VHH binders against Iron-regulated protein A (irpA). Designs and how they scored, part 28

Target 1, 312 residues: Iron-regulated protein A (irpA), of Synechococcus elongatus (p12608)
Amino acid sequence: LITNQTIQGFVDQVVVPSYVSVAAGATQLEQALQTYQQAPTAANLEAARQAWRVARDRWEQTECFAFGPADSEGFDGAMDTWPIDRQGLKTAAAQPVEQREDSRKGFHAIEELLFAATEPTLSDRQHLVILATDLTKQAQGLVTRWQQASDQPAYRSVLLSAGSTDSAYPTLNAAGTEIVQGLVDSLSEVASEKIGGPLETQEPDRFESFVSRNTLSDLRNNWTGAWNVYRGQRSDGVAAGSLQQRLQQQHPVIAQQLDQQFATARQALWAIPEPIETNLASPRGKVAVLTAQTAIAAVSDTLERQVLPLVQ
Short names: E, the ipSAE of ESMFold2; O, the ipSAE of ESMFold2 at other seeds; V2, 0.75 times the mean of E and O plus 0.25 times the DockQ between their complexes.

## First folded at step 16 (VHH; framework vhh_ozoralizumab_d1)

Design c2 (from b3 with R101Y D105A; at its last look DockQ between E and O 0.94; V2 from the best seeds 0.00; counts 0 for: pae E 3.4 > 2)
Fold by ESMFold2, look of step 16:
Parts: structure tokens; sequence; C-alpha cells
Structure c2 (fold): chain B 312 residues (1-312), chain A 119 residues (1-119)
């Protein structure tokens, strides 16, 4: 099922462009926070908050391929650890960011300082710039680790060498397993933990981006990232050699089921009224959230039960 | 299917040493940071070491720093923990784990290996 074209498309049309997009968003967030620090107007605060949402959206599209450098070199931890240590974050401003535990930096540390109060304090604005500078460094580092060799090969090269005896992925199926498992893990986590946790506890504060009211956007971007991996590209259409195309050719019943399940999950996710955090309070909103949870779980279940065996 | 199989535990006197091993399979080992965690009787999980995918970066809490050394052999898909200067408070079941960042949790799947430090 998995070909060299499949892996190359995954890396070159989805993974690398996604991480480049994240780095651009992080840079723009850093610039917006610098501007806000220098001129703390309501307009500049709103621009910084919007820049965080844009960078966050781009990052959330990468969740289903958070292996390799994102995991093995700690970029995901440094950028996206949740929950944060709120009390420790308050006292951490003097601590060099590169020496901090992951719970005191990254997207959610920035979220806390930027969104939790009506207006960040002067010390918060100074701290936000420090955090955003580190986020930008991490996002750019992740791009570099995928595209450029150093004391370790570029991760693009590691994946593109799949099927050689010298590769970390000694067969094409080993790379295929990583790709499909990433889809399964991301979508299963969305259904069972990101949605399921708050539903089980009945606590809106358990939604990951409750502080900014950004959780629904996170979930929609998790779906989008998975959809892009499945199709093999970030633009409209389906890429030659993609998982979707290969399944259409070799296992058309599975492909038809997955295409429909992705579409149903999208419809359900986009039917949830913003913000998802208030939907736990009403029966109609709760039904919308449960419908989305079920639809996303169905995608993950089909990938795990029917597709994953095809790449092992 | 991801499998993590720990070994090397046993009964040791205070001041002694043990080396734990963890055989990993079912995933691309080098693509992930790896961890040792432990659970003492009646207590929750405690993180005791971390190693990057390449093996070039390691981290320890103060409670074990200088006494424990994590390492990995990526050619053999094996994680190690060298434990020296063992103390009774090191008594625990030791697990190797991957880490999940949402929600934060160690993903341990093996039966663990029991280390008992007593005289």
Amino acid sequence: as target 1 above (312 residues)
Amino acid sequence: EVQLVESGGGLVQPGGSLRLSCAASGFTFTAYAMYWVRQAPGKGLEWVSEISGSGTSTKYPDSVKGRFTISRDNAKNTLYLQMNSLRPEDTAVYYCAKYRYYPRAFDYRGQGTLVTVSS
C-alpha cells in the first residue's frame, strides 16, 4: 500500500509545509507581542490574541505527525505541554526559558498570560515576549531538523530513505505504520480525551484551550491535519500516491468508508456552536458535541482496525 | 503493537547497584524520547529519567541525579537504567515509558521490574 511517492508526498506536501507555516505564525505572534509591549493599546492586544490563534491553528494541524524530532528532541513538549504550572509560571519570569520545565513555556503558557485576564500587566507583557521568542526558536528549530542535516540527518531524509537497510524505517511499511498510527492516535485522542474528558467530568475548564476559548478551533484543525495527511496534500484535491489514492486503488470499500467518515466528522465538528466550552451547559449543544465525538471516533476506529493492518 | 518489556530488577543491599533493561518493539524506537518511571508501594508514579531519541540529551530529578544513568542502544531497540548507590527509598516497580503530552501522562505498558533495596 505504501510507496516511495506516498512517503515523499507526506513529507514534502504536508509535514514540511505545515511546520514552515507554524514557524511563520510563531514569528508573527512574536512580532505582535513586541508591538503590544511597546504600545499596549486595545487594538494591539486584540492583534496579539489573533496572532496566537493563527499560530495555534497551524500548530494543531501538525498533531498527527508529532513523531521524530517533535517527540525525540522535545519540540512538542516545549511548545505544547498542557496543563501548565500556573503558579510556577507566575514566578518563572527571571528563570531562563531554556532551563524551564515544559509546563512553564509554550503555547499554553502564552495563552494563560495573554487571555486569562482582561488585560495583561506590564510584567506579563515583558514575559510574553520572552515566551514568544522561545516559541519561535522552537518552531524554527523543528523546521530545521526536518529539512537540514547537522550532526543528525534531516528527518526528511530519514523518511525518504524508508525501505533501505540503513534507514530507521527499514521497510516502506514501517514508515506507513508511523503515518497511519499518527492519524489513529491524534483522532482517538480528540474523541476520547479532548472531547471525552470534559464531557465525563462535566467541567468546561478541562477543555485544552478553555482560557482562550479556542478549543473548537483546535479540534477542527486536528481534523484538518488528519485530512491533509490522508489526502497527501494541504490544498484541495487528492495527491497522487497519497494514502487516500492508494486505498482507492487497492481497497476501494475501505476508502469509500473513510471518505464518508471524514466528511461526517467534519460536518459534525463544524455544526458545534462556538465556543465549545459553553456547549456543555445546554442539551442541544451537548448533542452536537456528542455527535462530533462519535464521528471522529469512527474515523480513528476504521484507520486502526482496517488500515493499520495493511501497513504492518 | 507497542511493547515495552522491563528486566533486571532484584533484591539489593543499600549502596548496591543494578542495571535495568527495557526491550522495545512495535514502533520506531529512535523517533521517540524514552523515560524511566517508578511506583513505590502505596505511592503514585514518579519520573526518574529521560533520554532523547538520539541518546545525546538526558535529564534527571534531583532525587536520583548523580546516582542513576539512563542510556539507549538504538541498534538493539533497548533502553537501560544504571542505578548506583541504591537507597531503601529507591524500592519500587520500575517501568520504561513513552510520554504523552495531552493530557500529560507516561505511557507505560510493561509489567515493570521490581527493585527492592533492603538489608
Scores: ipSAE 0.427, ipTM 0.764, lowest interface PAE 3.4, mean pLDDT 91
Fold by ESMFold2 at other seeds, look of step 16:
Structure c2 (fold): chain B 312 residues (1-312), chain A 119 residues (1-119)
Amino acid sequence: as target 1 above (312 residues)
Amino acid sequence: EVQLVESGGGLVQPGGSLRLSCAASGFTFTAYAMYWVRQAPGKGLEWVSEISGSGTSTKYPDSVKGRFTISRDNAKNTLYLQMNSLRPEDTAVYYCAKYRYYPRAFDYRGQGTLVTVSS
């Protein structure tokens, strides 16, 4: 099922462009926070908040491929640890950011200082720039680790060498397993933890981006990222050699089921009224959230039970 | 299917040493940072070490720094913890783990290996 074209498309059409997009978003967020620090107007605050949402959206589309440097070199932890240490964050100003625990930096640390109060304090505005500079450094570092060799090969090269004798992915199926497992893990986490946790406990502050009211966008971007990996590209259409195309050719019944399940999950996610954090308990909101949870779980279940065995 | 199998635990006197091993399978080992965590009787999980995918970066909490050494053999998909100068408070079930960042939690799957430090 998995070919060299499948892997190359995944890396070159989805993973690398997604991380480049994240780094651009982080840079724009850093610039917006620098402007806000220098001129703390309501307009600049709103621009900084919007820049955070844009960078966050881009990051959330990368969740299903957070293996390799994102995990093994700690970029995901530095950028996206949640819950944060809220009290430690407020006392951490003297600690150099590169020496901080992950719970005191990254997207959610910025979220806390930028969104939790009606407006950030002077100290918060200074701290926000420090955090955003580090976020940009991490996002750019992640791009570099995928594209450029250092004391270790570029991760693009590691993945494109799949099937070679000395590769970390000694068979094409090993790379295929990584790709499909990433989809399974991301979508099952969305259904069971990101939606299921708050729904089970009826505690809206258990939503990951409750502070900014950005959780529904996060979930929609998680779906979009998974959809892009499945199709092998970030634009409309189906990439040649993609997982979707290969399944259509070799296992058309599975492909049709999976295509339908992705579409049903999208419809359910986009039917949830904004913001998910305040509408969870209403009858309409609860039905919409449960419907989305079930639909996303179905995608993950099909991938795990029917597709994953085809690459192992 | 991800599998993590711990071994090497046992009964040791205070001041003694022990080496734990963890055999990993079902995933590309080098693509992931690895961790040792422990659970003392009646307590929650405590992080005790971290190693990067390449093995070049390691981290420890102050409670074990200087006494414990994490290492990995990527050719054999095996994680190790060398524990020296063991103390009674090190008594716990030790697990090797991957990390899950939402929610922040260790993703451990093995039965662990019991280390008992007692005279």
Scores: ipSAE 0.418, ipTM 0.756, lowest interface PAE 3.3, mean pLDDT 90
ESMFold2 (binder alone), look of step 16: mean pLDDT 82; pTM 0.823

Design c3 (from a2 with A105D; at its last look DockQ between E and O 0.87; V2 from the best seeds 0.00; counts 0 for: pae O 2.3 > 2)
Fold by ESMFold2 at other seeds, look of step 16:
Structure c3 (fold): chain B 312 residues (1-312), chain A 119 residues (1-119)
Amino acid sequence: as target 1 above (312 residues)
Amino acid sequence: EVQLVESGGGLVQPGGSLRLSCAASGFTFTAYAMYWVRQAPGKGLEWVSEISGSGTSTKYPDSVKGRFTISRDNAKNTLYLQMNSLRPEDTAVYYCAKYRRYPHDFDYRGQGTLVTVSS
């Protein structure tokens, strides 16, 4: 099922452009927070909040390929640890960011300082710039680890060498397993933990981005990232050699089921009224959330039970 | 199927040493940072060591720093924890884990290996 074209498309059309996009978003957020610190107007606050949402959108589209450097070198932890240590974050402003636990930096640390109060204090604004500078460094570092060799090979090269005896991926199917497992893990976590946790406990504060009311956007971007990996590109259409195309050719019943399940999950997820964090208060909102949970789980279940065995 | 299998636990006296192993299979080991976590009787889960995918970066909490050494052999898909100068408070079930985004930050799957430090 998995070919060299599949792997190259995944890396060059989805993964690398996505991480480049994240780094650009992090840079824009850093610049917006610098501007807000220098001129703390209401307009600049809202621009900084919007820049956070844009960077967050881009990051959340990368969730299903958080293997390699994102995991092995701690970029995901540094950028996206949740829950954060809210009390420790308040006392950490003087601590150099490179010495901090992951629970005191990254997207959710920025979210807390930027969104929790009506207006950040002067100290918060100074702290936000420090946090955003580190976020930018991490996002750029992740791009570098995929694109450029140093003491370690570019991770692009690691994946493109799949099938070589010396590779971390000694067969094409080993790389395919990584790709498909990433889809399974991301979507099952969306259904079971990101939606399922708050729904089970009936605690809206358990939604990951409750502070900014951004959780629904996070979930929609998780779906979009998975959809892009499945199709092998970030633009409309189906890439040659993509997982979707290969499944259409070799296992058309599975491909048809997945195509429909992705579409159903999208429809259900986009039907949830914003913000998702308040939808637990009404029966109709709960039904919309449950419907999305079930639809997303179905995609993950088909990938795990029907597709994953095909790549061993 | 992802499997993490811990071994090497046992009974040791205070001041003794023990080496834990974790055999990993079902995933590309080098693509992931690895962790040791422990759970003492009646206590919550405690992180005790982290190692990067390449093995070049390690991290420890103050409670074990200088006494525990994490290492990995990527050719054998095996994670290790060398524990020296063991104390009674190190008594716990030890698990190897990889990062998990929600909850608890760690994905542990095995039964763990029991380390008991007592006279």
Scores: ipSAE 0.536, ipTM 0.810, lowest interface PAE 2.3, mean pLDDT 91
Fold by ESMFold2, look of step 16:
Structure c3 (fold): chain B 312 residues (1-312), chain A 119 residues (1-119)
Amino acid sequence: as target 1 above (312 residues)
Amino acid sequence: EVQLVESGGGLVQPGGSLRLSCAASGFTFTAYAMYWVRQAPGKGLEWVSEISGSGTSTKYPDSVKGRFTISRDNAKNTLYLQMNSLRPEDTAVYYCAKYRRYPHDFDYRGQGTLVTVSS
């Protein structure tokens, strides 16, 4: 099922452009926070908050390929650890960021200082710039690790060498397994943990981006990232050699089922009223959230039970 | 199927040493950072070491820093923990694990290996 074209499209049309987009978003967030620090107006605060949401959107579309450097070199932990240590974050301002635990930096540390109060203090604004500079460094480092060789090969090269006995992916199916498992893990986590946790406990502050009320956007971007991987590109259409096209050619019943399940999950997820954090309190809101949970789980289940065996 | 098989535990006197191993299969080992975590009787899970995919970066909590050394052999898909100067409070079941992205937690799959430090 998995060809060299499948892997090349995944890397070159989805993964690398997505990480480049994240780095650009992190840079814009850093610049917005520097501007806000220098001129702490209401307009500059709102611009910084919007820049955070844009960078967050881009990051959340990368969830289903958080293997390789994102995991093996700790970029994901440094950028996206949740929950944060809220008490320790307040005292961490004097601690150099490179000496901090992951729970005191990254997207959610920035979220806390930027959104929790009506207006950040002067020390918060100084701290926000330090955090955003580190986030930019991590995001740029992740791009570099995929695109450029150093004491380790560029991860692009690792995946494009799939099928070589010297590769971390000695067969095409090994690379295919990584790609499909990434989809399964991301979507099952959305259904069982990101939605399921708050729904099961009835605690809205268990939603990942409760502080900024951004959780529904996170979930929609998780779906979008998975959809992009499945179809092999970030633009509309079906990429040649993509998982979607290969399934359509070789297993058309599975492909039709997945296409429908992705569409049903999108419809359910976009039907949830914003913000998801307040909609757990009403019966209609709970039904909308449960409907989305079930639809997303169905995509993950089909990928795990019917597609994953085809690449093993 | 992802499989992690721990070994090397046992009974040891305080001040002694043990070396734990973890054989990994069913996933691309080098694509992931690896961890040792432990669970003492009646307590929650505690991380005790982290190593990057390449093996070039390691981290430890203060409770074990200077006494424990994590390493990996990527050619053999094997993770190790060298434990020196063992104390009774190190008594636990030890698991090797992958990082779980959400919530921040460890994804461990093996039965673990019991380490008992007792006079």
Scores: ipSAE 0.580, ipTM 0.830, lowest interface PAE 2.0, mean pLDDT 91
ESMFold2 (binder alone), look of step 16: mean pLDDT 82; pTM 0.824

Design c4 (from b3 with R104K; at its last look DockQ between E and O 0.92; V2 from the best seeds 0.00; counts 0 for: pae E 2.1 > 2)
Fold by ESMFold2, look of step 16:
Structure c4 (fold): chain B 312 residues (1-312), chain A 119 residues (1-119)
Amino acid sequence: as target 1 above (312 residues)
Amino acid sequence: EVQLVESGGGLVQPGGSLRLSCAASGFTFTAYAMYWVRQAPGKGLEWVSEISGSGTSTKYPDSVKGRFTISRDNAKNTLYLQMNSLRPEDTAVYYCAKYRRYPKDFDYRGQGTLVTVSS
């Protein structure tokens, strides 16, 4: 099922452009926070908050391929650890950012200082710039690790060498397993943990981006990232050699079911009114959230039960 | 299927040494950072070591720094923890783990290996 074209498209049309987009978003967030620090107006605060949401959108589309450098070199931890240590964050001037635990930096540390109060303090504004500078460094580092060799090969090269017995992916199916497992893990996490946890406890504070009321956008971007991987590109259409196209050619019944399940999951996620954190208060809101949970789980289940065996 | 199988625990006197191993399978080992965590009786999980996918970067909390050494052999898909100058406070079940992205916590799958430090 998996070909060299499949892997190259995944890397060159989805993964690398996504990480470049994240780095650009992190840079824009850093610039917006510098402007807000220098001129702490209401307009600049809202611009910084919007820049955070844009960078967050881009980052959340990368969830289903957070293997390799994102995991093995700690970029995901440095950028996206949640929950954070709120008390330790308040006293963070005591530690250099590079030496901090992951719970005191990254997107959610910035979220806390930027959104939790009506207005950040002077100390918060100074701290936000420090955090955003580190976020930008991490995002740029992740791009570098995928695109450039150093004492280790560029991760692009690691995946494109799949099928060589001396590769980390000694068969094409080993790379295919990583790609499909990433989809399964990301979508099952969305259904069972990101939606399922708060739904089960009826506690909106259990939503990951409760502080900024950004959780529904996160979930929609998780879906979009998975959809992009499945299609092999970030633009409309179906990429040649993509997982979707290969399934359409070799297993058309599975492909048709999966295409329908992705579409149903999208419709359910986009039918949830903003913010998702409010939906736990009413029976109609609970039904919308449960419908989305069930639809996302169905995509993950089909990938795990019917597609994953085809790459093993 | 991801499997992590710990071994090498046992009873050792204070000041002694022990080497733990973890056999990993079912995933591309080098694509992931690996961790040792421990759970002392009646306590929660405590992180005790981290190693990058390539093995070139390691981290330790102050409680074990200088006494414990994490390493990995990527050709054998095996993670190690060399524990020296053991203290009674190191008594725990030790697990090797991956890091789960959401909720952020350690993804350990084995039964662990018991280390008992006692006279």
Scores: ipSAE 0.564, ipTM 0.829, lowest interface PAE 2.1, mean pLDDT 91
Fold by ESMFold2 at other seeds, look of step 16:
Structure c4 (fold): chain B 312 residues (1-312), chain A 119 residues (1-119)
Amino acid sequence: as target 1 above (312 residues)
Amino acid sequence: EVQLVESGGGLVQPGGSLRLSCAASGFTFTAYAMYWVRQAPGKGLEWVSEISGSGTSTKYPDSVKGRFTISRDNAKNTLYLQMNSLRPEDTAVYYCAKYRRYPKDFDYRGQGTLVTVSS
């Protein structure tokens, strides 16, 4: 099922452009926070908050391929650890960011200082720039690890060499397993943890981006990232050699089921009223959230039970 | 299916040493950072070491720093923990783990290996 074209499309049309987009978003967020620190107007605060949402959107589309450098070199932890240490974050302003635990930096540390109060304090504004500079460094570092060789090969090269005896992916199916498992894990986490946790406990602050009310966007971007991987590209259409195209050719019943399940999940996710954090309290909001949970789980189940065996 | 199988625990006197092993299978080992965690009787999980996928970066909490050394052999898909200068407070079941991304938490799958430090 998995070909060299499948892997190349995944890397060059989805993964690398997604990480480049994240780094650009992080840079824009850093610039907005520098401007806000220099001129703390309501307009500049709103611009900084919007820049955070844009960078966050881009990051959340990378959820299903957070293997390799994102995991093995700690970029995901540095950028996306949640929950944060709120008390330690208060006292960390004097601590060099390089010395901090992951729970005191990254997207959610910035979220706390930027959104939790009506407006950040002077100390918060100074701290936000430090955090955003580090986020930009981490996001660009992740791009570099995928695109450039150093004392380790570029991760693009690691995946594109799948099938070589010297590769971390000694067969095409090993690379295919990583790709499909990433889809399964991301969508399963969305259904069981990101939606299921808050729904089960009825605690809105168990939603990952509760502080900014950005959780529904996170979930929609998780879906979009998975959809892009499945189709092999970030634009409309179906990429040649993509998982979707290969399944259409070799297992058309599975492909038809997945296409429908992705569409149903999208419809359900986009039907949830904003913000998801307040919709748990009403019966209609709860039904919308449960419907989306079920639809996302169905995609993950089909990938795990029917597609994953085809690449193992 | 991800599998993590720990071994090498046992009874040791204070000041002694043990070497723990973890055999990993069902995933591309080098694509992931790996962790040792422990659970003392009646207590929660405590992180005791982290190693990057390539093995070039390691981290330890103050409680074990200088006494424990994490390493990995990527050709054998095996994680190790060398434990020196053991203390009674190190008594615990030790697990190797991946890290689950949401919420960020340890993903341990094995039965662990018991280390008992007692005179």
Scores: ipSAE 0.619, ipTM 0.850, lowest interface PAE 1.8, mean pLDDT 91
ESMFold2 (binder alone), look of step 16: mean pLDDT 82; pTM 0.819

Design c5 (from b3 with K59R; at its last look DockQ between E and O 0.94; V2 from the best seeds 0.72)
Fold by ESMFold2 at other seeds, look of step 16:
Structure c5 (fold): chain B 312 residues (1-312), chain A 119 residues (1-119)
Amino acid sequence: as target 1 above (312 residues)
Amino acid sequence: EVQLVESGGGLVQPGGSLRLSCAASGFTFTAYAMYWVRQAPGKGLEWVSEISGSGTSTRYPDSVKGRFTISRDNAKNTLYLQMNSLRPEDTAVYYCAKYRRYPRDFDYRGQGTLVTVSS
């Protein structure tokens, strides 16, 4: 099922452009926070908050390929650890950011200082720039690790060498397993943990981005990222050699089911009223959230039970 | 199917040494940072060591820093923990682990290997 074209498209049309987009968003967030620190107006605060949402959207589209450098070199932890240490964050300004535990930096540390109060304090504004500079460094580092060799090969090269005797992916199916497992894990995490956790506890503040009211956008971007991986590109259509195209050619019944399940999950997820955090209080909102949870789980279940065995 | 199989535990006197091993299969080992965690009797899981995918970066909590050394052999898909200057408070079941992304937590640990430090 998995070919060299499948892997190359995944890396060059989805992964690398996604990480480049994240780094651009992090840079814009850093610039907006620098401007806000220098001129703390309501307009500049709103611009910084919007820049955070844009960077966050881009990052959340990368969740289904958080293997390799994102995991093995700690970028995901440094950028996206949740929950954060709220009390430790308040006192952490004296600690160099590169020495901090992951729970005191990254997207959710910035979210806390930027959104939790009506207005960040002077100390918060200074701290936000430090955090955003580190986020930008991490996002740019992740791009570099995929594109550029140094003391380790570019991760693009690691994946494109799949099937070689000494590759980290000794067969094409090993690379395919990583790609499909990433889809399974991301979507099952959305259904069982990101949605399921708050539903089980009936506590809206258990939604990951409760502080900014950005959780529904996170979930929609998780879906979008998975959809892009499945299709092999970020634009509309189906990429040549993509997982979707290969399934359409070799297992058309599975492909038709999966295409339909993705579409049903999208419809259900986009039908949830913003913000998702208020929907646990009403029966109508709860039904919308449960419908989306079930639809997303169905995609993950088909990938795990029917697609994953084809690459193992 | 992800498998992590720990071995090398046992009974040792205070001041002694043990080397733990973890055989990994079912995933691309080098694509992931690896961890040792432990659970002392009646306690929750405690992080003990972390190593990057390449093996070039390691971290330790203060409780074991200087006494424990994590390493990995990526050609053999094997993780190691060298434990020196063992103390009675190191008595625990030791697990090899990956991180789960969300919520951030340790996952995919095997059955563990018991280390008992006692005279």
Scores: ipSAE 0.690, ipTM 0.874, lowest interface PAE 1.4, mean pLDDT 92
Fold by ESMFold2, look of step 16:
Structure c5 (fold): chain B 312 residues (1-312), chain A 119 residues (1-119)
Amino acid sequence: as target 1 above (312 residues)
Amino acid sequence: EVQLVESGGGLVQPGGSLRLSCAASGFTFTAYAMYWVRQAPGKGLEWVSEISGSGTSTRYPDSVKGRFTISRDNAKNTLYLQMNSLRPEDTAVYYCAKYRRYPRDFDYRGQGTLVTVSS
């Protein structure tokens, strides 16, 4: 099922452009926070908050390919550890960011200082710039690890050489397994943990981005990232050689089922009123959230039970 | 299917050494950081070491720093923990693990290997 064109499209049309987009978003967030620190107006605060949401959107679209450097080199931990250490974050302001635990930096550390109070303090504004500079460094480092060789090959090269004995992916199916497993893991985590955890405990603050009320956007971006990987591109349409196209050609009943399940999950996710956190308070809101949970789980289940065996 | 198979545990006297191994399969080993975690009787899980995918970066909590050494052989898909200067408080079941992406927590799959440190 998986071809060289499939892998090349995944890397060059989805993964690398997504990480480049994250780095650009992190840079824009850093710039917005520098501007806010220098001129702490309400307009600049809202611009910084919006820049955080944009960078977060881009990052959350990378969830289903958080293997390789994102995991093996600790970039995901440095950028996206949750929960954070709220008390330690306040104490850490004087600590060099390079020495900090992951729970005192990254997206959610910035989220806490930027959104938790109506207005950040002077000390918070200075701290936010330090955190955003580090986030930018991590996001750029992740791009570098995919695009440039050092004492380790560029990860792009590792995947594009799939089927070579020297690659970490000695067969095309090994790369295909990584791609499909990433989809399964991301969507399963959305259904079981990101939605299911707060529902099980009935605690709205168990939603990952509760502080900024950005959790629904996170979930929609997780869906979008999975959709992009499935289609082999980030724009509208279906890429030649994509997983979707290969399934349409070789297993059209599975492809039709997945296309419909993705569409049903999108409809359900976009039907949830913002913020998702208040939907736990009413029976109607809970039904909307449960409907989305079920629809996302169905995509993951089909990928795991019917697609994953085709690449193993 | 991800498989993590620990071995090398046993009974050892205080001050002794053990080397644990973990055979990994069902995933691309080098694409992931790896961890050793332990669970002492009646206690929760405790992180005891971390190693990057390439093996070039390692971390340890103060409780084991200087006594334990994590390593990996990526050609053999094997993770190791060299444990020196063992103490009774190191008695635990030891697991090798990946870190899951959300929520960030340890993803251990094997039966573990029991290390007992007593006279």
Scores: ipSAE 0.610, ipTM 0.846, lowest interface PAE 1.9, mean pLDDT 91
ESMFold2 (binder alone), look of step 16: mean pLDDT 82; pTM 0.822

